# VH-VL binders against Late embryogenesis abundant protein 31 (RAB28), part 23

Target 1, 262 residues: Late embryogenesis abundant protein 31 (RAB28), of Arabidopsis thaliana (Mouse-ear cress) (q9lj97)
Amino acid sequence: MSQEEQPKRPQEPVTYGDVFEVSGELADKPIAPEDANMMQAAETRVFGHTQKGGAAAVMQSAATANKRGGFVHPGDTTDLAAERGVTVAQTDVPGARVTTEFVGGQVVGQYVEPRPVATAAAMEAEVVGLSLQSAITIGEALEATVQTAGNKPVDQSDAAAIQAAEVRACGTNVIAPGGIAASAQSAANHNATIDRDEDKIKLIDVLAGATGKLAADKAVTRQDAEGVVSAELRNNPNLSTHPGGVAASITAAARLNERADI
Below, E stands for the ipSAE of ESMFold2; O stands for the ipSAE of OpenDDE; V2 stands for 0.75 times the mean of E and O plus 0.25 times the DockQ between their complexes.

## First folded at step 14 (VH-VL)

Design M5 (from B3 with light chain S58Y; framework fv_masavibart; at its last look DockQ between E and O 0.24; V2 from the best seeds 0.00; counts 0 for: pae E 2.9 > 2)
Fold by ESMFold2, look of step 14:
Structure M5 (fold): chain C 262 residues (1-262), chain A 119 residues (1-119), chain B 110 residues (1-110)
Amino acid sequence: as target 1 above (262 residues)
Amino acid sequence: QVQLVESGGGVVQPGRSLRLSCAASGFTFSRYAMYWVRQAPGKGLEWVAVISYDGSNTYYADSVKGRFTISRDNSKNTLYLQMNSLRTEDTAVYYCARHSRWGTYMDVWGQGTLVTVSS
Amino acid sequence: QSALTQPASVSGSPGQSITISCTGTSSDVGGSNSVSWYQQHPGKAPKLMIYEVSNRPYGVSNRFSGSKSGNTASLTISGLQSEDEADYYCSSWAGSNNYVFGGGTKLTVL
């Protein structure tokens, strides 16, 4: 019942940059209690529970310390979280589900859930199948989106994702005339004035022959997938990615290339 | 338009040889593994062989091992099946098919070429 | 070393749902995500309907779905239509250097 050493009040706030690999405005923001509550709610909606040791748990711990230090108050939220959101997006790809957590448009967590149980014989068959082929390129991943979402009308999130992919394949921030990003932007703008989906330009109309339209191409990397996912997410009014869409195809290619040691 | 067109089928006597070709167009042939699959009249599909995108790996069904050779010429966008020591049980429509870039399944098929082995 | 087993035939009336089974082993179905399904109309080349157990390629009707439970993969066709009348094959890589098809199932729409 005697007083032991009291918990020390923090001397300075715990910021997003202290606990996550983030940059810019967000990195200097103290983690606020409502930010943590929003992430907990988002994780619970997606996983059915808060992830142990995950982003919500880290944010809750930091927000508690910040309250004890007087740097934030109950109900506070950072301006970036309030305006840009705290979201959890799931992207389904062949063989896995990729879950990405965002605060203010920046990734603070990513989880990959592989498909259950492969036997040793099934793993051997998978390895043989991978040995038959070379690394998947950005152009090939864009073309593969036709197989999974080709009948989807092109929207601004698709155009943004395609632009991010083309920029990464070609190494330039300039949209090439006659390139895929230019076609996708034109299609998205056209479709915004069209009411009936059957009359809209579809992803197949833009992405077919993508490898032939790119000025340059490269094997898909993890960094490419992260950039394309971010572009698709930020440019969707619901702050989500499309199942089987551009981000999903690029993510699947990156994972496949990593397993093949490329 | 992605297309695979088989040719070289015909009627041959047992013990003879045939070479089948599969001409590819509308895609970058050299990036895809390729299959041969056959179907005897009125029967089911039977896998015959697969070749890697660069030709460095080949695998064969036991029923044709040692008699058939799969090969490719990436400069001509053409897949081949050299069939030696033909037997009546080799009578079938032979399809070429494209291996998916994403897994072990066949996403594009040709229309097939008929091989008849009879006396 | 087990071939993939399919029923020789199935039938259904327009509007019904039917399921075609594909039974193998733990090495080709149970522990594998490589199961695919092909449709073949008479005189035509096969067409990919389902890949990696449950995925539909572009242009395949959402009436087609795939699943697996244990060592059995299933193709389900809902809202059966006359154009669905065809032969259906499952396939998988069988562990060694042997790719296998099931024996095929003739679907008749009554």
Scores: ipSAE 0.304, ipTM 0.606, lowest interface PAE 2.1, mean pLDDT 84
Fold by OpenDDE, look of step 14:
Structure M5 (fold): chain C 262 residues (1-262), chain A 119 residues (1-119), chain B 110 residues (1-110)
Amino acid sequence: as target 1 above (262 residues)
Amino acid sequence: QVQLVESGGGVVQPGRSLRLSCAASGFTFSRYAMYWVRQAPGKGLEWVAVISYDGSNTYYADSVKGRFTISRDNSKNTLYLQMNSLRTEDTAVYYCARHSRWGTYMDVWGQGTLVTVSS
Amino acid sequence: QSALTQPASVSGSPGQSITISCTGTSSDVGGSNSVSWYQQHPGKAPKLMIYEVSNRPYGVSNRFSGSKSGNTASLTISGLQSEDEADYYCSSWAGSNNYVFGGGTKLTVL
C-alpha cells in the first residue's frame, strides 16, 4: 500500500520576488489570484491571447499554489496591484517592438519582437503612403488615439497630455472652459470618484471629433511630441506613457511628419 | 457619422464608359486620400486606384491603367472614378474607401455600387 | 503584382482558436508594417479588423490579433464565435506604388 505522499503543502507562499525580478514591498507579497487574472486580461487585450510562459501564466501558477497552501483566497488581490494596476504596454523602437508587463509599477516581464528592418521597398512604400497625405495635425493625432485607446478610462495623465496638446495646438496657455482640455480634466476628476471602470468616462468620449473641438490646429512637430510626452509622464505614477495613448499618438504623428519632410 | 456612399453603377455594354461617384460625409474630406477597390462576383478584393488628399498624385492598378481615371472634388466632398473602354472583366462591386491619416490602410468603406459589363 | 497568398478556407469550432496566414515577399509583407486585415460578411462591405500588422481599431474584439514573421503575416481569432464566419483579406502597400490584397480566406464556424 504505497503511502501516496500527500503533496507537501507549500510551507511558504510564492511571492513576486520568487518568480520575478522585483524589489521593495512587492517582492514580499504573495501572488494573488486576482493579480493573475488582471495580467491575463491585460495580455489578452494586447496580444489577443495569453502568452505561453508569460507573466500571466507564471502568476496563475503561483496563485494556484498559494491558494492550495492557504496563503491566498479566491478574489484576493495585492494592495499594490489594486492601487497601481497590472498593465501590459507595447513600445515600438527602431527594429523592434518591446512589450513590457507591469505589476504595481514594476516590470515583471519584457518581450522584444524583432521587426524586420524596413527593406528599401518597404521604405519606398511608406514614402508613397506618406506622400498621399498632408501633415498630421495635433487634432488628428488626438482623434487617432480613439482608435488605439478609445476605451481607456480618462485619468490625470491623459488629461495632462491632452491639455499640453491643446496648448500647443492653439498657441495659448489659457484653457478654454469648453475646450478639450477642460473636458478631459473634468472626466479625470469624475473618474476618480467612480469605482467601476465600466462607468468611467473614456477617451473616446473626450477625443472624438477632437479636430472640431480645438480652437486652432497645427501640424505636429517633434517639440510638440516632447511636450505632450513630458506632461503625460509627470502625471503618471508609473512614469510611463500609455501605449497607443495621447502622448504615443502625438509622437507617432511627429515621426510621420518628419519622415514625410512636412 | 463618417459615411461613404457610392453611386453611378449599372449595366453597360463593352467599350462604353461609366462614371462612379462617392459622396463623403462626417469628416474633412479634403484631408484624406481616397481609394477605389472592386470585387468581382464571387471573387476577392482588388485594388483599383488611389488619389492623394489634394488630387496631385494618383496611382492605378495595371489592370485599369490607361482606361480608368480617379479624381475628386473637395468642394463637393465627392470622389469619382471615370471608367472608359469597359470590359466584361470590369464587372464588379466598386467600393470607395478612405485612407487613414495614421497609416496606409483603409479605415472606412462605402456600401459599394455594382457595375455590370455585358454585351 | 501577384496577390498575397492566403489559404482558400479555414474552419474551426466555437471556442477554438484559428489562424489565417498571409504570405508575401520582402517587398510587401516582409518589408512593410502596412499589413492590414479586413473582414467581409456576405453581401456587406469589408471592415477593418487589424492595421499595421497587430493594431486593433476601436470596437474590434480583442479576440482578433495580428502578427508577422518574415514574409508571413497572421490573423488569429480566439474564442471563435458563429458571427466570425466571413471572408478575411490581408493587404499591404507594396513597392512600385501598388496596393495589394490577398486572395481571401473563407472562415467556416462548425
Scores: ipSAE 0.669, ipTM 0.842, lowest interface PAE 0.7, mean pLDDT 90
ESMFold2 (binder alone), look of step 14: mean pLDDT 92; pTM 0.936
ESMFold2, look of step 15: ipSAE 0.216; ipTM 0.574
ESMFold2 (binder alone), look of step 15: mean pLDDT 92; pTM 0.936
OpenDDE, look of step 15: ipSAE 0.548; ipTM 0.795

Design M6 (from L3 with heavy chain S100L, light chain S29G K30E; framework fv_traxivitug; at its last look DockQ between E and O 0.61; V2 from the best seeds 0.00; counts 0 for: pae E 2.4 > 2)
Fold by ESMFold2, look of step 14:
Structure M6 (fold): chain C 262 residues (1-262), chain A 119 residues (1-119), chain B 107 residues (1-107)
Amino acid sequence: as target 1 above (262 residues)
Amino acid sequence: QVQLVESGGTLVQPGGSLRLSCAASGFTFSRYAMYWVRQAPGKGLEWVAVISYDGSNTYYVDSVRGRFTISRDNAKNSLFLQMNSLRPEDTAVYFCARHLRWGTYMDVWGQGTLVTVSS
Amino acid sequence: QSVLTQPPSVSVAPGKTARITCGGDNIGGESVHWYQQKPGQAPILVVYEDSNRPYGIPERFSGSNSGNTATLTISRVEAGDEADYYCQVWDSSSDHVFGGGTKVTVL
């Protein structure tokens, strides 16, 4: 009975929205211990270990704090993580590997790394692959965002990034009616009035077929990536870009185009 | 939406020649590298040839090098395989396939065209 | 010739897990892709870059690749999963692009 009480923990839980760029119902959910265990398992499946400083580590820290605060119990899992799952996905392109981590269908982490090369044949195949493909265009990079963030609800930062990309692809400051930027702005405005994420318009609804929707297109340059990153950053309340989002895809395309030239 | 349709497969005699075609639609054909892949009856898939988006680079499996020529006409959204000095072991269904630009795999395949090499 | 080493067949009961292996020296350093082919049909992509699913492929399909073995895993196998499965690596310089194929039979 003479044991001193543990110092009080914060009076509010650490939620997914506190530590990740997520929206909707997930953003308000306390990070639970089994959510973190699921991410650790998913990272281990893909990397052979947990990623240092990655989503699993952040979730483990948050879940521990939430247990100490009494907001969750050992064995708890959020309904969204249990229902929609926790996933780590990898996409290889010539010269790079992109890894994306999801909770409840939303991106919580993304990494772009040099493509692994294990043999002389693998190195030769990479060089051949770089010689077979044309430079990646802005439209193609926008379409690639469907793979990494297609289920993300469209928000104002996405719309700004897409507008910056379309302006650079078409060489005009005018937002074309019926263009991708116009569709993205409309989706962001619509989504602001919708409470349930499943009812929101997603990036795939705007970006699928982007190459065919652009009036003109061009190869992605480093300057294009800088402009799109700036637009996404300025229009995110957290003053950051979205992992796996529009700016991330444009940046990856610019890096791949530089690699092909070198 | 995205579609590839092969044609030109038929019965030919050993030592003969045949030209296969693949018509592409629903995408910007000139942006993609293209493959021919074949499948002998009851056998697995075998890569045959690949051509770069602009036609400037071509690569072949050893068994067809010097006998087959892959080519493309980007103005007509068409891929071709000229097959010379045909052998019975070239008997197969021939598929054209698109090399995905954001990957190292073939994301769209045609339904194939059958080439039979026999007397 | 078959390129990468796959077992010729795998039998699995409905609702159980099928595991299809693709063996190769240091295949863990390659990007491995998996295709499903049903009789009389073109192949379709079911897993790309070792462990990713194309949009529209059920979560029951998963993949892994490390060391000398890549594996396609089909959880809760259904009758409609009965097909031939091919692994593929990126190599446009040789005839070792595809494995020999594995016939999955659902009994």
Scores: ipSAE 0.342, ipTM 0.635, lowest interface PAE 2.4, mean pLDDT 83
Fold by OpenDDE, look of step 14:
Structure M6 (fold): chain C 262 residues (1-262), chain A 119 residues (1-119), chain B 107 residues (1-107)
Amino acid sequence: as target 1 above (262 residues)
Amino acid sequence: QVQLVESGGTLVQPGGSLRLSCAASGFTFSRYAMYWVRQAPGKGLEWVAVISYDGSNTYYVDSVRGRFTISRDNAKNSLFLQMNSLRPEDTAVYFCARHLRWGTYMDVWGQGTLVTVSS
Amino acid sequence: QSVLTQPPSVSVAPGKTARITCGGDNIGGESVHWYQQKPGQAPILVVYEDSNRPYGIPERFSGSNSGNTATLTISRVEAGDEADYYCQVWDSSSDHVFGGGTKVTVL
């Protein structure tokens, strides 16, 4: 009678950090069943169905594993999810729809769906839309980041990206006292001393009104985007850019400007 | 604070002309496309006209094409709607609205100004 | 030209959930926006791009869009939610298209 080796109970719970690129307190939190349910509901609301292989599916699998391990119980929710919510937001850009998924204010997933400009009508709409707008500036891209990553605690990678953005916007390497780069760095340093994510300074606190906080501004170029991406990557231990974060927003802006031939 | 304030609405006779104004404040006016939207008494919202951020492009609803002209003065943070050959069916509250750059919606509206076309 | 169809009226009791529909051919492939307008006031954006809330709009307001129907949902309805609600889309041929509006009455 081959003693079917009872699947070894996971010795440790599946945490958000195990499955998503999250940081801070959330990264160490076991994924709870209600968190997954909230994400499922959010995806269903936005997409009409849960996404295959999406955040909800991943969270459900993790939560199930955690239940089996006795790390969580039915009805459990993480304090961060309960307090800040689980949300799915969409942003339309010319030629694509960007969907961002959040747990406790941190991005856990991002999807870019090309809008098939398959119809002459969609193409015309894009052309008309682009023709109505001026080039996107660095300041505007930074402000847009608030919508996609506003509740993210500021870290060193964010600060570096913001500094790179400011330098490029202003054309100077001098960090102005009280500027957005200085504020971001201060926030990152402060957050490093704070244990709870809810008490940390968020990107919204730094980037709100970014256009007015910059001494100078300019239209985003590909070179600007590359510079900001590089800065964020160099200062991220994971060597990745944050979905919907500063570098991502600047990159998106650059692409839009190129499409508009601006 | 971002604000739009319409003015110029009054009573006019059919065939008459009127110029509406919209004063913008609290944002960089020159970077946004602007809209006029109207609402007849007891009716729904109807798009009227749009102008690009630099005024280089304008579009109109078919019913006003050739009669209405949307324009702007970015130096004065002002939007205008010149209305000629007015008809009774043009009677409405006229709103100016800001177009959000990254979207296809109007995120800021004025309180509107009433235009009445009657004999 | 895209035609957006809304019910002329929706009645809801306080504390209950109101759902306002906006019908259109393949509207699920478009970004739908929602505006609230109270009598004598300017419209206010309450939902943009199908399901996003502007800053300052209560969480009670939510949106969805799929297939041929977009829906504005107002949970835990309050007396102050009584208003006209308009859906809106971008149409390449006609620019901005509004629905006919829905009057929400709180009973």
Scores: ipSAE 0.310, ipTM 0.685, lowest interface PAE 1.9, mean pLDDT 88
ESMFold2 (binder alone), look of step 14: mean pLDDT 90; pTM 0.921

## First folded at step 15 (VH-VL; framework fv_masavibart)

Design N1 (from M5 with heavy chain R98K Y105W; at its last look DockQ between E and O 0.33; V2 from the best seeds 0.00; counts 0 for: pae E 2.6 > 2)
Fold by OpenDDE, look of step 15:
Structure N1 (fold): chain C 262 residues (1-262), chain A 119 residues (1-119), chain B 110 residues (1-110)
Amino acid sequence: as target 1 above (262 residues)
Amino acid sequence: QVQLVESGGGVVQPGRSLRLSCAASGFTFSRYAMYWVRQAPGKGLEWVAVISYDGSNTYYADSVKGRFTISRDNSKNTLYLQMNSLRTEDTAVYYCAKHSRWGTWMDVWGQGTLVTVSS
Amino acid sequence: QSALTQPASVSGSPGQSITISCTGTSSDVGGSNSVSWYQQHPGKAPKLMIYEVSNRPYGVSNRFSGSKSGNTASLTISGLQSEDEADYYCSSWAGSNNYVFGGGTKLTVL
C-alpha cells in the first residue's frame, strides 16, 4: 500500500491579514522585507529598541518566511507601505500613552501605557499655568477614551459608564434618543449577540466625536468621576474598571481639573 | 492639523505701534491659553505674554509690561499682540504658541513674524 | 526676569551622548515640574521635545530624555545624530507667574 505522499499544500505567502487585523488590499499583501525594516526602524526610533513580539518582530518573521518561500525578494516593499509609509505614533491622553503602529495607514499594533496623572499638589506656578486653560470636559474625556480603548468591544459596563457620563454632562437622567448613551447601550446589546470580537461594535464607533454628540457638556468633577466609576463597576462582573476605559478617562480628567483648581 | 500663522510684522520707527495677529486652526481655539514669544536676531527665546483661554487673565514679561497688550477673539480664532511705544530692543521674530491642554508647556508654534524697530 | 542658566554650547560626535543642563531656582525649575525643552533649527520655529521634566511628545525620538535634580534640569541626547544639531532651550513657569526660558544651548555635532 504505497503511502500516497499527500501533495504538499502549496506554501502560501504570509500576508498582513494572516498576522494582523487588517482589511482591504493590505490584508492580501505578502509581508515584504523592507516593510519589516521600516517598522523596525520606526519602533527603534520611538522605543529605542524593537518590541519583543511587536509588529516589527512579527513582520520580520513573516518576511523571512516569505523570502524562503520565494514569494518576496530582498529589497521588496509593498506598494501600500511604500506609498503611505510605515509609522509608529505616540499620543498622550489623560492617564495613558498610546503607541500605535501603522502600515499603509492601517493599524497593525497598539500599546497602551498607563501613566499616572500627577495628583500631587502642584506648585503655585503650575496651578496658574493649568488655570489658564479651560477645564477638561466630559466630552473631551470620552473622546480621549477612543485613543486608549477605541478598539474595545462595547459591553454593558462601558454602556453604563457612558450613560453615567452623559447624565452628568447634561444634568438630566433622561437618555436622549440617538444620544451617546443610547448608542452605547445599543452597541452593548448588539455585541451580546455576536460571537466574534472583530465583528462587534467598538468604543471608537460610539465615542468618536463625543463632544459633538452630547447635548450639553461640562467640566469633569471628582463627583462625576466617582459616579462614572461606580456605574462601570456595578455593571462589570469583575468589579473592575477597564484600564484606559471610560471611567479611567473621566477620572484622569477630574484629577487634572482639581490640580487646576477648576 | 493644528496650525498657527502669525502676521502683521514689519519695519517701524521707535515710538510707533504695531499690531500682530495669529490665526489659529485645527483645534478649539477658545479652550486653550495662548502665548507670544519673541526672539531677537541671533538671541534666545524670550517669553512675552500669555492669555487665558477666555481672555480673563493675562501676564506679561517685565520688559513689555505697560507697552504690550495680548488679546484674543475666540470667534475669529485669532490671537493679537498690540505693541505700543516700540523700542529698538523689541526687534525680534514674534511667535505665537499654543498652550497644551494637559499641562504648562507650549506644544505648537507658529513660524513667526519679524518685527524690526529702527530709526 | 533672569533666564534659566544653560551652557552656551555643547558638542559631541555621532553616536555619543550629551547632556544639557538648565539651572534655575526653587521658584522655577526646583519648585515645579513644568520644565520643558525646545529644539530650534536655524530659521525654524521651536519644537517641543520634552515636557514636564521627562515626558516626550508624539514623534520625538526616545534618544531624547529629561531629568531634574534640585534646581537643575537636564536634557540628554543619546546616539547623537547630525540632525540633532540645533539650539536647545529649557523653560519653566516661575513663581512670579512668569514664564521663563533658558539662554539656550547650541549643540554641535562634530
Scores: ipSAE 0.580, ipTM 0.813, lowest interface PAE 0.8, mean pLDDT 89
Fold by ESMFold2, look of step 15:
Parts: C-alpha cells; sequence; structure tokens
Structure N1 (fold): chain C 262 residues (1-262), chain A 119 residues (1-119), chain B 110 residues (1-110)
C-alpha cells in the first residue's frame, strides 16, 4: 500500500531557517547535535519529558540529517546557541499555559496547553489560603531565586535585576558597597572573564540570605515587579527574562501579594 | 535548614486533654502560616488545623472543631495544639507543617509525635 | 468538604511508568490550581513531590510529573525504581477553607 521513498542524504545542511520561522544569523546556521541536546534538557526541566513533535524533536531530526550529510559532527554546537543560549519559558493566561522555546533569543517553538478557569469557589479558597501569610518581601523573593535558579552563573541581566530590586526595597538610590547589588555586579564582571560556567560565581553565592543582607525591605508590589522585569529584560542580549530567575521570582511574589490584597 | 520538631505526645484516657508543641527553626516563623496534620495508625493523612502568621485567623477540620485549639507564640517560634475532650479516634501521629511562601501547600513537615487515646 | 478519591494501590515493574489518579470536584481539582502530591515512606514524614498541579520542588526527580484533566489530577512516575515504593497522597485547599487529602495510594514496585 505504499511507494515509500528512502530519505536521501542531504546535499546541503538543514538550517534553523529551513525548519523554523527565524531570521538573521540564526536562519543560516546548520542545526547542531548539542543544540538539540540543550533543547531536550530545557524541555525536560519544564515539562518533565521531551515534547512529541516539539522543537527538540525537530532539532534532533535535523541534526541527525546534518551528521549523516557530513555538515556537522557529534558534539558540535551552533555558536548562537552556545553564546546566547537555549531557553524555555512558561506564561499562564486565562484558560491556557503558553510555553515558548528560544534558540539564540528567537522563538523556535510555542505550545499552548488548556488550563481551566478557576471557579469562584476555588478562587475564594486560594485567596483565603494566601491571606494566611504576611506579604512576601523583596528580600524573600530574591532568596526564592536560589531555589529556582541558584546554579545559574550571574550575568549582567541578573545584576541589573538585583540592583532594581535592592533600590526599591531600600527606597533610595544609594547602593551599599557590600550590598547584594554590588556583589551581583562584581560577580557578573568577574564571570565575563571566565570561560567555563562551572567556574563562574552563581546566583546562590549572591542571593543566599538576601533578606538579612538588605538594609531595608518591603512587600513586593506590581510596580516593583514591572521595574525588575524591565531591568532584567533591557540588560539581556536575548531581550528576555530568565525562567525561574530574579524577575520571575519578584513577579510571582507581586502576583501573590496582589491576590491576597496584602 | 528548616526544621520542625513536635513534642507533647503520649498516652491519655478519653475525655482528657493534651497539649502538643512544635518548635520551629531555620526560617522566620512569624511570617508563615502553620498546620497540624494527623495520621491514625495504618490510615491516611487528615488535616487538623491551620493558623495564620500572626495568629489572627484559625481554621479547623470539622472532626476537631470545638475541641482543639491551634495557637502560636511568635516570640518563642513555637506552634501549639491544645486537644480537649480527647476520643479514641483522635489516636494518631500528629505532624506540624509549614505553609509554603508561594501558595497553599505544606513544604516542610516535622517527624511527628504520637498521641494514643485509650482506656 | 469533599473527599479526594485515589486508588488504594497501584503496582509496576522497575523501568515502567505508572499513573496515580486523584478525583475531586470543580472546586478542589477541576477549577483549582492548588493540587499537590506528597510521598510518604513507611515510618517517615510526608515529602512534597508536586505543587500547583505540575511543578516539582528543587531536588525532586524529573521522573515525577503531575497533570490534570477535568476533575482528575494525576501523578505519573516514569522509570520506576525501588525507592519509589511508598504511599502517595494528593491534596487540595478545598473551597470550604479546608485542606483536603486523598485517601492515599500504596505504590508497590515488583
Amino acid sequence: as target 1 above (262 residues)
Amino acid sequence: QVQLVESGGGVVQPGRSLRLSCAASGFTFSRYAMYWVRQAPGKGLEWVAVISYDGSNTYYADSVKGRFTISRDNSKNTLYLQMNSLRTEDTAVYYCAKHSRWGTWMDVWGQGTLVTVSS
Amino acid sequence: QSALTQPASVSGSPGQSITISCTGTSSDVGGSNSVSWYQQHPGKAPKLMIYEVSNRPYGVSNRFSGSKSGNTASLTISGLQSEDEADYYCSSWAGSNNYVFGGGTKLTVL
């Protein structure tokens, strides 16, 4: 019942532009085996498994074809993936969870999962549960980043986000020389001179004990979160925020405080 | 190193009272809601009570309402459960648990203290 | 308040995947994002495995995943290992200001 044609060895490399709606430098880059491995790891961190027919699967197929054709070798990584990263971000909206996947700061996959809208009773219960606690402070949100991104090397976007958070917690633009923002900036500067990520200073080294390191602290507001997100975004070459990072933790705290009306 | 240590369990007769304590360390106790959860031998988990961070709000399972009182002393980092008019069905391991900062779940539990109510 | 219904037991062989169900109502499961899962080994305190339906705390293996469909939440454990043998409880902050646990599921690894 079929006239199956054998796949030919490709005569040209399969590029990101051939399989994804991307532009610029990335569009012409052959998809490399380690790019696919990085995306598979990122999908697994977020979903708990690799997505069927998702970006990682497409990248693996393309990388395999490129290996067969001699255009890439095992262990190869595209320079943009190595330099700017492979990331997966999730955003919840009414009725859906949207997951977006990036290579070099460009979208290569987007997944929409249905989520039911909470009933009035369920929303009321959540408000009661959240109101049982005091408001989450900026210091606490910074400490929570250790749990979600503590092993991440500190970069300039982290330092900017931390500075924005500390300034808002303290209510002044005076940055203490031994404060968290100063430490984060020093770590980012140091890490720029370090080649291997395992040797870099990590977020845990800066943010552990943040509540005790701040000169003053305050409950996180929506305006605080907007400022921290803006600082992280503007200071990231990929023009994005890091999932589970500083801006994400501050935003989560602000949302919870707003829902509890604290 | 968040730690919760329950104490005050023991053997008592029906109709008597017992007071449980939960000593908290490794976190700012006064900022968190706290729970009591119990587990009868060979049975599942049953929520007992919750108290807000400042003690101003308390909620109880119907099975203990009017007999048990949850309280806290933030100056001593200690949670309490006063259990009055004890019944044989109150026999259980009682766990202290910490409310998550990020939503309504219990992220850290103590190891529990056994309460046995028998004639 | 409404009970969350779990199977009394499930079993699987090492390397297999299994799923434990937790069925409730629209107020505690279907319309709520507050579903959590706890693992309890014999003689030990419960341990949080999943919060907000599908999120894993730091240190929990990626073999554990959570989901929901309608009024049923599910815990899936892939690549079963002998240390996964334990009791598993779902929970939710119910709409009557109560924290509700399921009856528990004993997982046996054959």
Scores: ipSAE 0.328, ipTM 0.633, lowest interface PAE 2.6, mean pLDDT 84
ESMFold2 (binder alone), look of step 15: mean pLDDT 91; pTM 0.930

